# Ledger of designs, part 25: VHH binders against Rho GTPase-activating protein gacA (gacA)

Target 1, 338 residues: Rho GTPase-activating protein gacA (gacA), of Dictyostelium discoideum (Social amoeba) (q54y72)
Amino acid sequence: MGSSSSKSSSSVTVASSIDYKAKPTIDELGTSNYSGGLEVSKNLLDFNLGEKPCPLKSVVQDQFTISNSSKTKLKFHFEPLQPKEFQLSFSPTSGSLDKGKSKTIKVKLMVNQKINTNHKVVLRVEGGASHFLTVKIRCETGVFGVDPNTLEHVEDEGFRVPYILALMKRSLIDNGGLQQEGIFRLAGEQTEIKRLKEAMNRNDFTSSTDINTVASLIKIWYRELPTPILNSIPTEKIFYSTDIDECVQSAKNLPEPQKSLLDWLMHLLLMVSSFSDVNKMTAQNLAIVVAPNLYDVSSSNPMEGLVLSQKCVQFLHNVLSHKVAVHKRESVAYEVLS
Key: E = the ipSAE of ESMFold2; O = the ipSAE of OpenDDE; V2 = 0.75 times the mean of E and O plus 0.25 times the DockQ between their complexes.

## First folded at step 12 (VHH)

Design s5 (from q2 with Y106W; framework vhh_brivekimig_d4; at its last look DockQ between E and O 0.01; V2 from the best seeds 0.00; counts 0 for: pae E 10.9 > 2, unsure alone 62.2 < 65, placed apart)
Fold by OpenDDE, look of step 12:
Structure s5 (fold): chain B 338 residues (1-338), chain A 124 residues (1-124)
Amino acid sequence: as target 1 above (338 residues)
Amino acid sequence: EVQLVESGGGVVQPGGSLRLSCAASGFTFSSYWMSWVRQAPGKGPEWVSSIYGSGGSTYYADSVKGRFTISRDNSKNTLYLQMNSLRPEDTALYYCARGYTRTYTWSGKPFDYSSQGTLVTVSS
């Protein structure tokens, strides 16, 4: 009676590393085959306001140029926007562009309500890739959409960060956010997000029991920064960072306050990932949902933008995975420093 | 300088209770996770419990759930561990540590600071 010791091979489900190894180089992406043929002169519309608040109920203007680098005539249109807070118009809203021709697009913005936001606009190209433009609106001073250096900072678990981040983290954790299934993946309620943002801007935030809304607000805070934190990393480093060590080094080389902001966030995500057995949010899942809020692709090439977005997810995943791995190794390898 | 000083260890009979304290200094106590870890003789370190800075969230190892209660008084910069229904297997050197570890074994590195330890002996 031979006791067949069934070696339960604990299949360490190697989380399928999303192969973000898109083979094309940035230079190759610039080739006519990937560019969809439409080029945009700028992806950020700030209406030349700089640090000045956007006036309410007044029209401000900006412009950019689109160019057809394809071999054929292109048709384009801007997707209609119907926000309540502002009116945005493009002139022309749609049209065609012959091969080798350029067209100036005029943009008008009228803000009806005080808002700080980076609003994404989609430029559709018939038969081609879509372009994304960022509309930067800053109507007031608050805790969202402002220079983080202008905010009150506190020490939070060894990180110097804006007080609002610490408050949101506290609210998230105190309300069981670490164990919430799909935390940071699930969207908060939009009306509540707006309400809380306003409250926070008035320094009137106490707590929220809607943990998904709070998680969303953390992502929104990073997204609405004047410059996303990972944009401080050279594009080539994001693009070519296939090695975990290179990603980690790039993260370490961030300037302040981006470094502290990233480190704080990585620490929070580490805590969240430590409950992945319950909340189902692995390092990879977290990177997928969080990375888009940390990086704004300012490429005139939609394909490049897509690739960079994927590379950004990979970058963040690598950094977070490294942090998790180090933490695990340190927990196993080192005896009590007694 | 960050300091963590534990107290309250001793000898107790099975089924008895003990309360550990850890006095913290040299940092903003309320801004940090605090944890208890223990090391039994001949065994590796074991995470026991963690509490968030606000005190609103607490976590326990399965081995101590329902028996141990972690708490903190931020006004006194003090961490506590109430241990009830103690068992011989709870015999260990108990450390308070600054930081959070749920799913990892304590190796000292997950915590940037730890106390010297207080001995808890559960014996008949």
Scores: ipSAE 0.495, ipTM 0.809, lowest interface PAE 1.2, mean pLDDT 86
Fold by ESMFold2, look of step 12:
Structure s5 (fold): chain B 338 residues (1-338), chain A 124 residues (1-124)
Amino acid sequence: as target 1 above (338 residues)
Amino acid sequence: EVQLVESGGGVVQPGGSLRLSCAASGFTFSSYWMSWVRQAPGKGPEWVSSIYGSGGSTYYADSVKGRFTISRDNSKNTLYLQMNSLRPEDTALYYCARGYTRTYTWSGKPFDYSSQGTLVTVSS
């Protein structure tokens, strides 16, 4: 390897009269590049699949190199993780690297069940900072229009939901979405919706200041489900949507994952409606703009489809209004006790 | 609510010593990697040191090895950095940062919380 030489060095003095940079974000703080002298040729392992689906119960391979640029021998090992959903191995799993040497690490993956995830692997270096590798596993083409059971799930405020939903909700809330006038009613720009949707399908999304585009994508996520939520309720029970207690009971009786997905969404809409003085979105307004995304009319009869769409709005409004009423009673009880 | 509150910064002569503290609350402190990261004027962040709670394993940047000592007191939820033989090059804002648990979080980032920073100035 070639060496470079520095030209004349300038002295460094304390700049008491010059502003320090603004406090770095947590992400910028994590860009400190010291690794204890061990370098990794890539941090993303995609098994040369690109956008192609990962096959089930078949071995795919990738590789990368580690290099020791320090003045001493370094020891390394991969932290052992053995998730149920896949088998992942590194060869070698551990070892040493002499000063100035490189080593190829071969990686094998076999996925046991259909999943879409970015799995994090820790490479420990004795005497140095850990390295983080991402193992990209995609058995479906993305996060939209797929069976939700194939997606990575997280706990979000007591709800276990696909990771992409939790990210979209966090993006909305962190960027002032609860106070945004017309949230869920006003559509995002078509080109931005397409751009962010593709980023989400590539697992390239973290956050966006474009509140209306993210809100649109939450609705689109539900609309594109292979089986929309309300289609799992017998049509007859939808037709009786004026009975609030029956609607609430039908929602409670939904099978998983539909029940958890509905409950998560209702909680988000409850939060939005609690700011209706600012955002102008009441429970009724939210039901009107959200419900069309939760059913698919399978009948070819246009009149039946119109009636069903109105009854689905009524159904969702009843469920949401019940949650609003329960939350209001609990909030009043808290104030009395405090 | 996770909080990291640092203290102990100040002005010191070359060759002097300072001890930084970082008080943690709102999480199980002993389960997390904790790190010190610094940012000199006009420069990007530089990792200084890390400590893992379960084994007490410690790690240092070459620029501070032998001069700085990271430690933690899990009973007091406090992270420390003892800085000896200070040089003008050590002048920086020092942040403590919480790393990942033994198991990954869905965030995937090396740090998920940091303190506000305490200034260390090494000058005559």
Scores: ipSAE 0.000, ipTM 0.433, lowest interface PAE 10.9, mean pLDDT 78
ESMFold2 (binder alone), look of step 12: mean pLDDT 78; pTM 0.795

Design s6 (framework vhh_brivekimig_d4; at its last look DockQ between E and O 0.01; V2 from the best seeds 0.00; counts 0 for: pae E 11.4 > 2, unsure alone 63.9 < 65, placed apart)
Fold by ESMFold2, look of step 12:
Structure s6 (fold): chain B 338 residues (1-338), chain A 123 residues (1-123)
Amino acid sequence: as target 1 above (338 residues)
Amino acid sequence: EVQLVESGGGVVQPGGSLRLSCAASGFTFSSYWMSWVRQAPGKGPEWVSSIYGSGGSTYYADSVKGRFTISRDNSKNTLYLQMNSLRPEDTALYYCARGYTRSSGYTYAFDYSSQGTLVTVSS
């Protein structure tokens, strides 16, 4: 990411102080910091493959149009990429676009290793604005990066969820995950995360003693959903996250399968937080490390992305705190009856 | 394994200064976004500042611009926050956080954070 805090050619500003209850402006949400500038003809590059797997070591192509609707000449460039699993190129990679002009950008993709991902590409416009494009890559059907409605579901503690989630949770609990200091905060080793994820995609996973890797993969499962579960909540409701009752109601109003997926996750985090005297993971700690996986924080402005991430943390913390409070009341009621 | 350990919190008078440090281990520090986040008593988390790469890309919340300076020393795997002209409203638990990168890109979200160090600004 780039740019200094100075924007000599822009009228857009970030609020003087961050107020988590304040309604964000249109300029702080989801788009560039200025209107009427550079537009893109599509935000999704699927290379016309539909649901067919992306061929390995073969070039596929797509294209889109950028248009300058502003009254000034605009400069643009695509931020460089460094992944080894695929090669992605844009033609042209950078350039200028006069007032009222359009330009076709040709895109070439060659996937070198099997991967299922939604890759974000950053298109920078002079003045600090950024646009995100999504490159959809699907090489093989698996359990990560797919519509959860296409997966086999099981009942796990009263929640109907994809079987892979139930397996990962069982693995965590059976291997002492609830007592692990820093669970969900500490990462698994990156090579092990990749290895185990690939095994899960092949249906070759039952359990692992590597609790930090499995915890990482639960977060990655949510993060790689084609539509992250909190993106089904209207943006305004996410940004009113300071009101606990509104956050709870927004979570209850989620459509299936997002509601069951969120409820299952909140129950797992409730169990983790109930051992916080040992594992050191309070509801607040868990919200900080988990929330970023539940909302696609893609914006044309790096600072807007940070504001959105903070609002997602606040939202999840409110939902989780409510669940903790309800659980404590139910535990007291049980003690009174016995 | 990934660890973030912060230090440098304490009690200072209004107008005073503090320098926070965050020691990182278990990952290639120079390849990640790093941020400071704070949480005042009874409030939700508030983003303070972020830094990317070799330190040329820095960002600040409006409430701290001109008073706080984020920096990093990639040879020591350490993130810093120099806080000057401190005000009572800067009182909070301060965290350092690592921005995560999806497999083929980057994002503005955090995947790991420290436990936090308390900064109290009071006379």
Scores: ipSAE 0.000, ipTM 0.356, lowest interface PAE 11.4, mean pLDDT 78
Fold by OpenDDE, look of step 12:
Structure s6 (fold): chain B 338 residues (1-338), chain A 123 residues (1-123)
Amino acid sequence: as target 1 above (338 residues)
Amino acid sequence: EVQLVESGGGVVQPGGSLRLSCAASGFTFSSYWMSWVRQAPGKGPEWVSSIYGSGGSTYYADSVKGRFTISRDNSKNTLYLQMNSLRPEDTALYYCARGYTRSSGYTYAFDYSSQGTLVTVSS
């Protein structure tokens, strides 16, 4: 009586196909009852440091205004943050806001350890959608979270990019990353990410066998840019671009260095997708996991932010799909014979 | 201008060996994938092998796995293909290409050689 162990093929539930056919207008998103009616004056907190490094063990301050545009009184609170690297406080931490009223929120930051990060803070609204704020912390010089133009550049497969990107790509490829199932989807270990990130910032990185960590660091690099690359595309272009050609044209119209950075990334993702039979990372899967790192959804309307995030995934998918379509074996035959 | 010049082709008996070379110029050789592609008489182009810029990763078509070895010398800007246990079906014009090709159908090549080197496997 041979117990046929039914290998439950864990159908990797392909993340729900984003219905990209939904064409809500930006104006319609504002009227949806789901926008808790709270408006935020700014979504990025940089503590007015500009390019100056954040001082350690000293308090820096920022502020922003919240406004109630709803018909009712709103209650809000900031979710507590307990990072080891820094202390962040909001004043008030919670409260209520009457209809049509505004309140200034004071923010205090004290950094305990050298870190470069874009930390997300959640502002909860009772009965409404949550808002996200980005806290920009830059305590050290390095290759992460800095202006790409300040970094050493190299040529990598026809693209001029920061040397660190080329190194990470090389490390990824040399260690079999192209054939790794779930590459760019699987997260690296946080401790290892931190360790390698620090090594990279010190120019001590050469290679790593932890390919998931390296892949994560590529995403993190793009995410931690002072300005995410897709934010250089007008919001309306991301929102209304539905066909591949429009997306490709928008990508081509990016300014430097965003254009080169996107092109390089698309080229890398093309290579990864070429192994989708092995690594299970199709153009769509890659777009889903990578696009959120390329766009900062700093919308005062959470619903708008969600839609924009989805549109960014679609945008990246379209651009990548175009590249895949152009670079097929059939085209090689023509090129060799021509 | 990108230049790719193949050499090392010739006539060999079945079971014999050849080593092809491709001299590259006009670009940063170590920064690119390099590939070999072949075209047999009356057939379309076939991907043979690719090697990453560092030389740390290599890929082969199933038809040549275990018999062919792709390598590169970045200091000499030269790509190589060691072909062992040659078969009549390996008879083809062999081209060097700047770029990546895979048997799964995805290919991005920036440049191909226009000349190629002829390999003939015959008794």
Scores: ipSAE 0.782, ipTM 0.920, lowest interface PAE 0.6, mean pLDDT 87
ESMFold2 (binder alone), look of step 12: mean pLDDT 79; pTM 0.802

Design s7 (from s6, 15 letters changed; framework vhh_7z1x_3; at its last look DockQ between E and O 0.14; V2 from the best seeds 0.00; counts 0 for: pae E 9.1 > 2, placed apart)
Fold by OpenDDE, look of step 12:
Structure s7 (fold): chain B 338 residues (1-338), chain A 123 residues (1-123)
Amino acid sequence: as target 1 above (338 residues)
Amino acid sequence: QVQLVETGGGLVQPGGSLRLSCTASGFTFSSYWMNWVRQAPGKGLEWLSSIYGSGGSTYYADSVKGRFTISRDNAKNTLYLQMNSLQPDDTAVYFCARGYTRSSGYTYAFDYWGQGTQVTVSS
């Protein structure tokens, strides 16, 4: 009577893809007549600085054109912004635009403190959809907001990445970041973020005990890339890839350095998620807090931006979930062989 | 220092109402998207609502649409969430989060979070 040891194939339940029920479709978003009839010639204001650092305490200027493509007269208004770090003004700040008419908006920026940021400005249209403009400010040179290929690279656990990422990861791990509740959700102190960012830009960073600050700086690093890494994936693929395998394949098809940067990040998030019982940061939670730092949609439609943001979270969650599942299978296999 | 402090959580009966507040400090409150996110026991984070400006731009998750209302008082640096018709499934820790936006407009990018406030809906 041969005892057939039923190998209970522990079906590692691959975490099901998050169904965000994201409607409308991209096509529906494009057809939604909710374009308040205002067209903007550009949504990024860089003040013609290109790669040059923004001068401090000096006024730089930019301009763009708004056009009324609607059937009626439109009224518009820029929402006031009063950040401490810079002064931004629009001329005119408000006005009306007749049907078929255009108006040039002049923009002035004066930066008071060294900062690298993409600041959002809202252009309100009465009775229509709001438009969003990005103000790009780059005052510092360093390891943030630069082409990653220009940075010193190291081999970190099989991934070739900028040295600064490896340092931050090491610092995070060495200081117990993997077990920290709310890691990557909770941010460090702004002053400390600024201090460490500056130190990193000067190549004067070794380690920090402020785990949340280090985690924040990792997100900031990815966010401040000239091109977010997931923008190398066609928007349609992000939007329509609901299947885990499709998402994984899309991630694998990324060009370098985006592929290595994503893979490295996914490995870090995998490690964090492995302690989810303690740190409360599951693959899903990590996707929610990290994914939007990896993707930028060029749309003036807020609803489109929202939907695509959700799809981006779903995409990253699927990729991370797959990694978690694979890692669990491998771990079990090693335990059986040992 | 950027700080977000949630208040107003507590125990409420099904069908009841609560109003959450989030006091912000350390940044120009009016210049940022503000958001409510919750986490139910054993579940992931769930985005609920976002607001910008003086309230002209508001967004809601389908799960809370028609029941929850987000608002803000920029003069007081305070974000609010009026929650009506609460159900047991609304039991969660509710977080206030500051949003980061890119060129496309609003995204679910959050850079600062509060510690959260517990909301329990139970008979």
Scores: ipSAE 0.067, ipTM 0.579, lowest interface PAE 4.5, mean pLDDT 83
Fold by ESMFold2, look of step 12:
Structure s7 (fold): chain B 338 residues (1-338), chain A 123 residues (1-123)
Amino acid sequence: as target 1 above (338 residues)
Amino acid sequence: QVQLVETGGGLVQPGGSLRLSCTASGFTFSSYWMNWVRQAPGKGLEWLSSIYGSGGSTYYADSVKGRFTISRDNAKNTLYLQMNSLQPDDTAVYFCARGYTRSSGYTYAFDYWGQGTQVTVSS
């Protein structure tokens, strides 16, 4: 029947308390079109398309069609929602459809905070059953300066670590980093460090031939953690202990994720130090250049800061030296037995 | 690119003198703490001296007070260490290091290092 219809303005809705990396539930992905009048052309809105993450604070769009296959005019509306991490709007938000008619719904999304989620939206039909739409959001930008528990983890040589660390290590090894003279001591260019860091934050990094920039970015990753990994160790254990066994025990007593992050890093430094005849980076040299990135000492006195920095270096050197010594004993035992 | 290059090492007899230089590039040299650190064979790192921006704030380890003098020429982006009354125990690789503070804290630490220059004191 030829009736005039009104338009509704779109509005901003903010999601709350979303679990990052949550798997989709059967209700979110298994719901299909209901046969009771309105049909929906798709029930999954995937703004990410699987290849590119949604950018922060930029609008992305999609659309779908609703169709009235019943014998009567139907009215619809999208139930309001208040997400905190993103804004989602539908245009039109409500309206009516004569029998046999279709209408295109435009959808706009703006992500305000990093989030990976499958968000449920409810489409209500007057006198009919609800339809569920799933909005799939992946915004994995920003791997630096974030809580590591929010990042995707992988198994790397027996250690569970954020995927970005495994990529950076692979890049170093594949490009001859273990044989690079002065690795971790020599810095990459600051402009190149910034460029590659931005690429990593955009999930646009696989490898780089610039060994010193990647090594710098491993250190920067640890330096920029919201809580430096060694700050969970009691101050007296890290700053006033010279006993190697106490340092090793303190490192072993770290809570997760700090323990796994430290163990992974120590294993990488062990590998580097095993090539010290070529790269010139002994366990002590590595502790000097790496330790400042692992602990934040709050002191406004310049001389106290210098002294405490040396204590942090000594702590890390003790932990790394223990790993080197254990590795050597295992190598000698193998030779004797063979 | 941040770069620190040490020069002026070599072989010297006990009681002799050497002057080390460290040429810096790729950053605003005058805005940073600059440091000398040495590593003797088979020993740990030993911080020797630090100097801040204007050159008026200098600090020395007790082991080198009165014998070593740190200075800088901000126009030439160069850090110096004058070493007098050298002894065999001063034999080491000498490193130039840039000091920094964390943006989220007030910690002074060393973020860039040179390759080092060898100083050998023997008769």
Scores: ipSAE 0.012, ipTM 0.459, lowest interface PAE 9.1, mean pLDDT 77
ESMFold2 (binder alone), look of step 12: mean pLDDT 84; pTM 0.857

## First folded at step 14 (VHH)

Design t1 (from s7 with A109L; framework vhh_7z1x_3; at its last look DockQ between E and O 0.42; V2 from the best seeds 0.00; counts 0 for: pae E 6.3 > 2)
Fold by ESMFold2, look of step 14:
Structure t1 (fold): chain B 338 residues (1-338), chain A 123 residues (1-123)
Amino acid sequence: as target 1 above (338 residues)
Amino acid sequence: QVQLVETGGGLVQPGGSLRLSCTASGFTFSSYWMNWVRQAPGKGLEWLSSIYGSGGSTYYADSVKGRFTISRDNAKNTLYLQMNSLQPDDTAVYFCARGYTRSSGYTYLFDYWGQGTQVTVSS
């Protein structure tokens, strides 16, 4: 919340272009030695629904506790959010919490339109670390926002992936997406994204000529996973992403289904980057626009958040660059053998 | 629809100045981190600067620190980049980008980008 408290941290080279050969230390990441502020009893609000879909136009409730283990009185508030698909309220929405005290926060949710999402809410704390709370909303079984192991899988170019991903890739390629300028950087129109996403959730999708909407939905599919695929990699390996071989090895060590999901995506991005003279999307550009969807980078310190975000981009760029280099070697070998 | 439109690019002499603008629509502008990113000919994207809220939280890449100033006017839904002491290697397409979260979150990864505006620094 306080812009003045971050100025001295911003004087370091944290915000510059990433040198993939340099390896920063933990202290260069700008991690705070702050002892923290409020503690929360849980970060996920599922409204005790378990496997049941969230009912429409009915109130469901959840709760959690906040505790002040710091040495000072702390003030808190929930950032105001007014999404149109649902009503979400916290009671109390703001207040103070004395040293050593705890408070129960009651949460009410009413969903007015079908949606599957993991909605993020920010609990702001004056003088302490802010928190992300995840509001899990699943009104229907679909292909977005669900555990990928529950989806129908197919073989697509040697990768086992959910069928919806194979359909989206086919749609992109068949409609000239590999040669579309700014693909994955330019977003589709939000109303069309919503419409097509709903069709996919109903199993009513085969193809679309709207390249940017389909590319957006591939990114959204990864973004809405209950657990982002790169969060299975040790945090230190992500943050020290200066060595291509280390990044490649970390990617190879991912468990399934994360490994297959990452490999499939990297192959798609390799194909896109092969047309970068036309589409203007180099491996670096693709890493920048795709990385937000693959890793949950949350931090109480804005400078730390920036550094972590840039290291996730560096990690993805290293993995993609390796695949580009391998592909170029294999292409040359094929030409001389044929 | 989220829209970001950059303006103010052009040809400038070495040592000169330009002010870029990015007009935003389709979202609550004041609730988002806003960013400037550039792409020089034949190079990848380079993050330059970020700003949040009323304009008190600003961050800069080392390559532009002291020469470039990010600002915003929330009443006009407009992001600015004042560029001073321009050099030939500042030649690039400059993009406006929205931060991933609707509020002062902890990530600066970008979900919406403008079409870009060309800046050329040459005699």
Scores: ipSAE 0.047, ipTM 0.554, lowest interface PAE 6.3, mean pLDDT 79
Fold by OpenDDE, look of step 14:
Structure t1 (fold): chain B 338 residues (1-338), chain A 123 residues (1-123)
Amino acid sequence: as target 1 above (338 residues)
Amino acid sequence: QVQLVETGGGLVQPGGSLRLSCTASGFTFSSYWMNWVRQAPGKGLEWLSSIYGSGGSTYYADSVKGRFTISRDNAKNTLYLQMNSLQPDDTAVYFCARGYTRSSGYTYLFDYWGQGTQVTVSS
């Protein structure tokens, strides 16, 4: 009478407790022209410079087209800009656009001092949704907003990543960032962020005691990538992936350098989450504050954008949760063997 | 410097109401999405509501829909959260967070957070 010991495989149901319940289906997100009916041909203005540095004290030009797809006449205007480092002008600065009509907007930029920035410009539409344009200015070589493959790489804990990421991580850890309450949630000071970013671009950064600023700069670095790393994942996979295994598999299937960049980040976030009792940054909290820096939504619908952003958070949470779970298992196994 | 300061938290009885305020400074308030997020004891951050512009675009989590109302006064650089029919489960630290929109679309990025205000719902 052989007693068959049924090994109850305790499937640790990681309760995905993020009840993101209010998920309107993409289908329920009707094509509501919430774009106020104004379409913009491009959202990035690089003045056709590509990777070339922007000349100083010279006027460079770019253009884009706005189109009225609404049922009514639209009025638009660009918000006033008060940059210190450069002059930016739009022609026309304001106007109206009849139904079905298009208008070319000419953009002139003159940079007064060396700067690397992505400047946000707001195109306002009366009675409609505002559009945001990014003005890319690169007057010098830097480590932000560039192709990661062009940067010096190092091996950091088994991951091949740009040296600047390794430096920031080291600085964060050495200055007690892992135990800092609200790390990655709390932002650094804008002026300090700018200062350190410039120093990094000049290869003058070694360390900083302002851990929130360093954490912010890590997020900024990912955000300013030419292509956000998670955009290499099909939108449908991000949207429909509810299963942890599916998310993990999608992350594993990322091309290089996106894979290494994500893996490195996940490892850092794992380290942070391990101190969640102290820093209050659980895997979920970290996903909320970090995921939006990794993904760019191509939607003119704010609701769709919101939903997709939430899905991105969920995706990252799933990937991170899996990593946490694996790490815990390994730690327990090590304790049992030691 | 960007600053967000939450106020209006406190102790309230079940079924009661509370109005939170968030005063913003250091940026063009009207040009940004503003958000309310909370963290209950022992729980993660929970998004509650978002608002853009003059209030024409508002969004709510299901957990607070019909009970909470987000609004803003751009002239005062202030974000509000009217909370009605409060329940013990609404006990949390409530945060104001600024949203960032990417140029290519409406990505939901929180880049600045307040320190939060404590809301306690108890009999």
Scores: ipSAE 0.060, ipTM 0.574, lowest interface PAE 4.5, mean pLDDT 82
ESMFold2 (binder alone), look of step 14: mean pLDDT 84; pTM 0.858

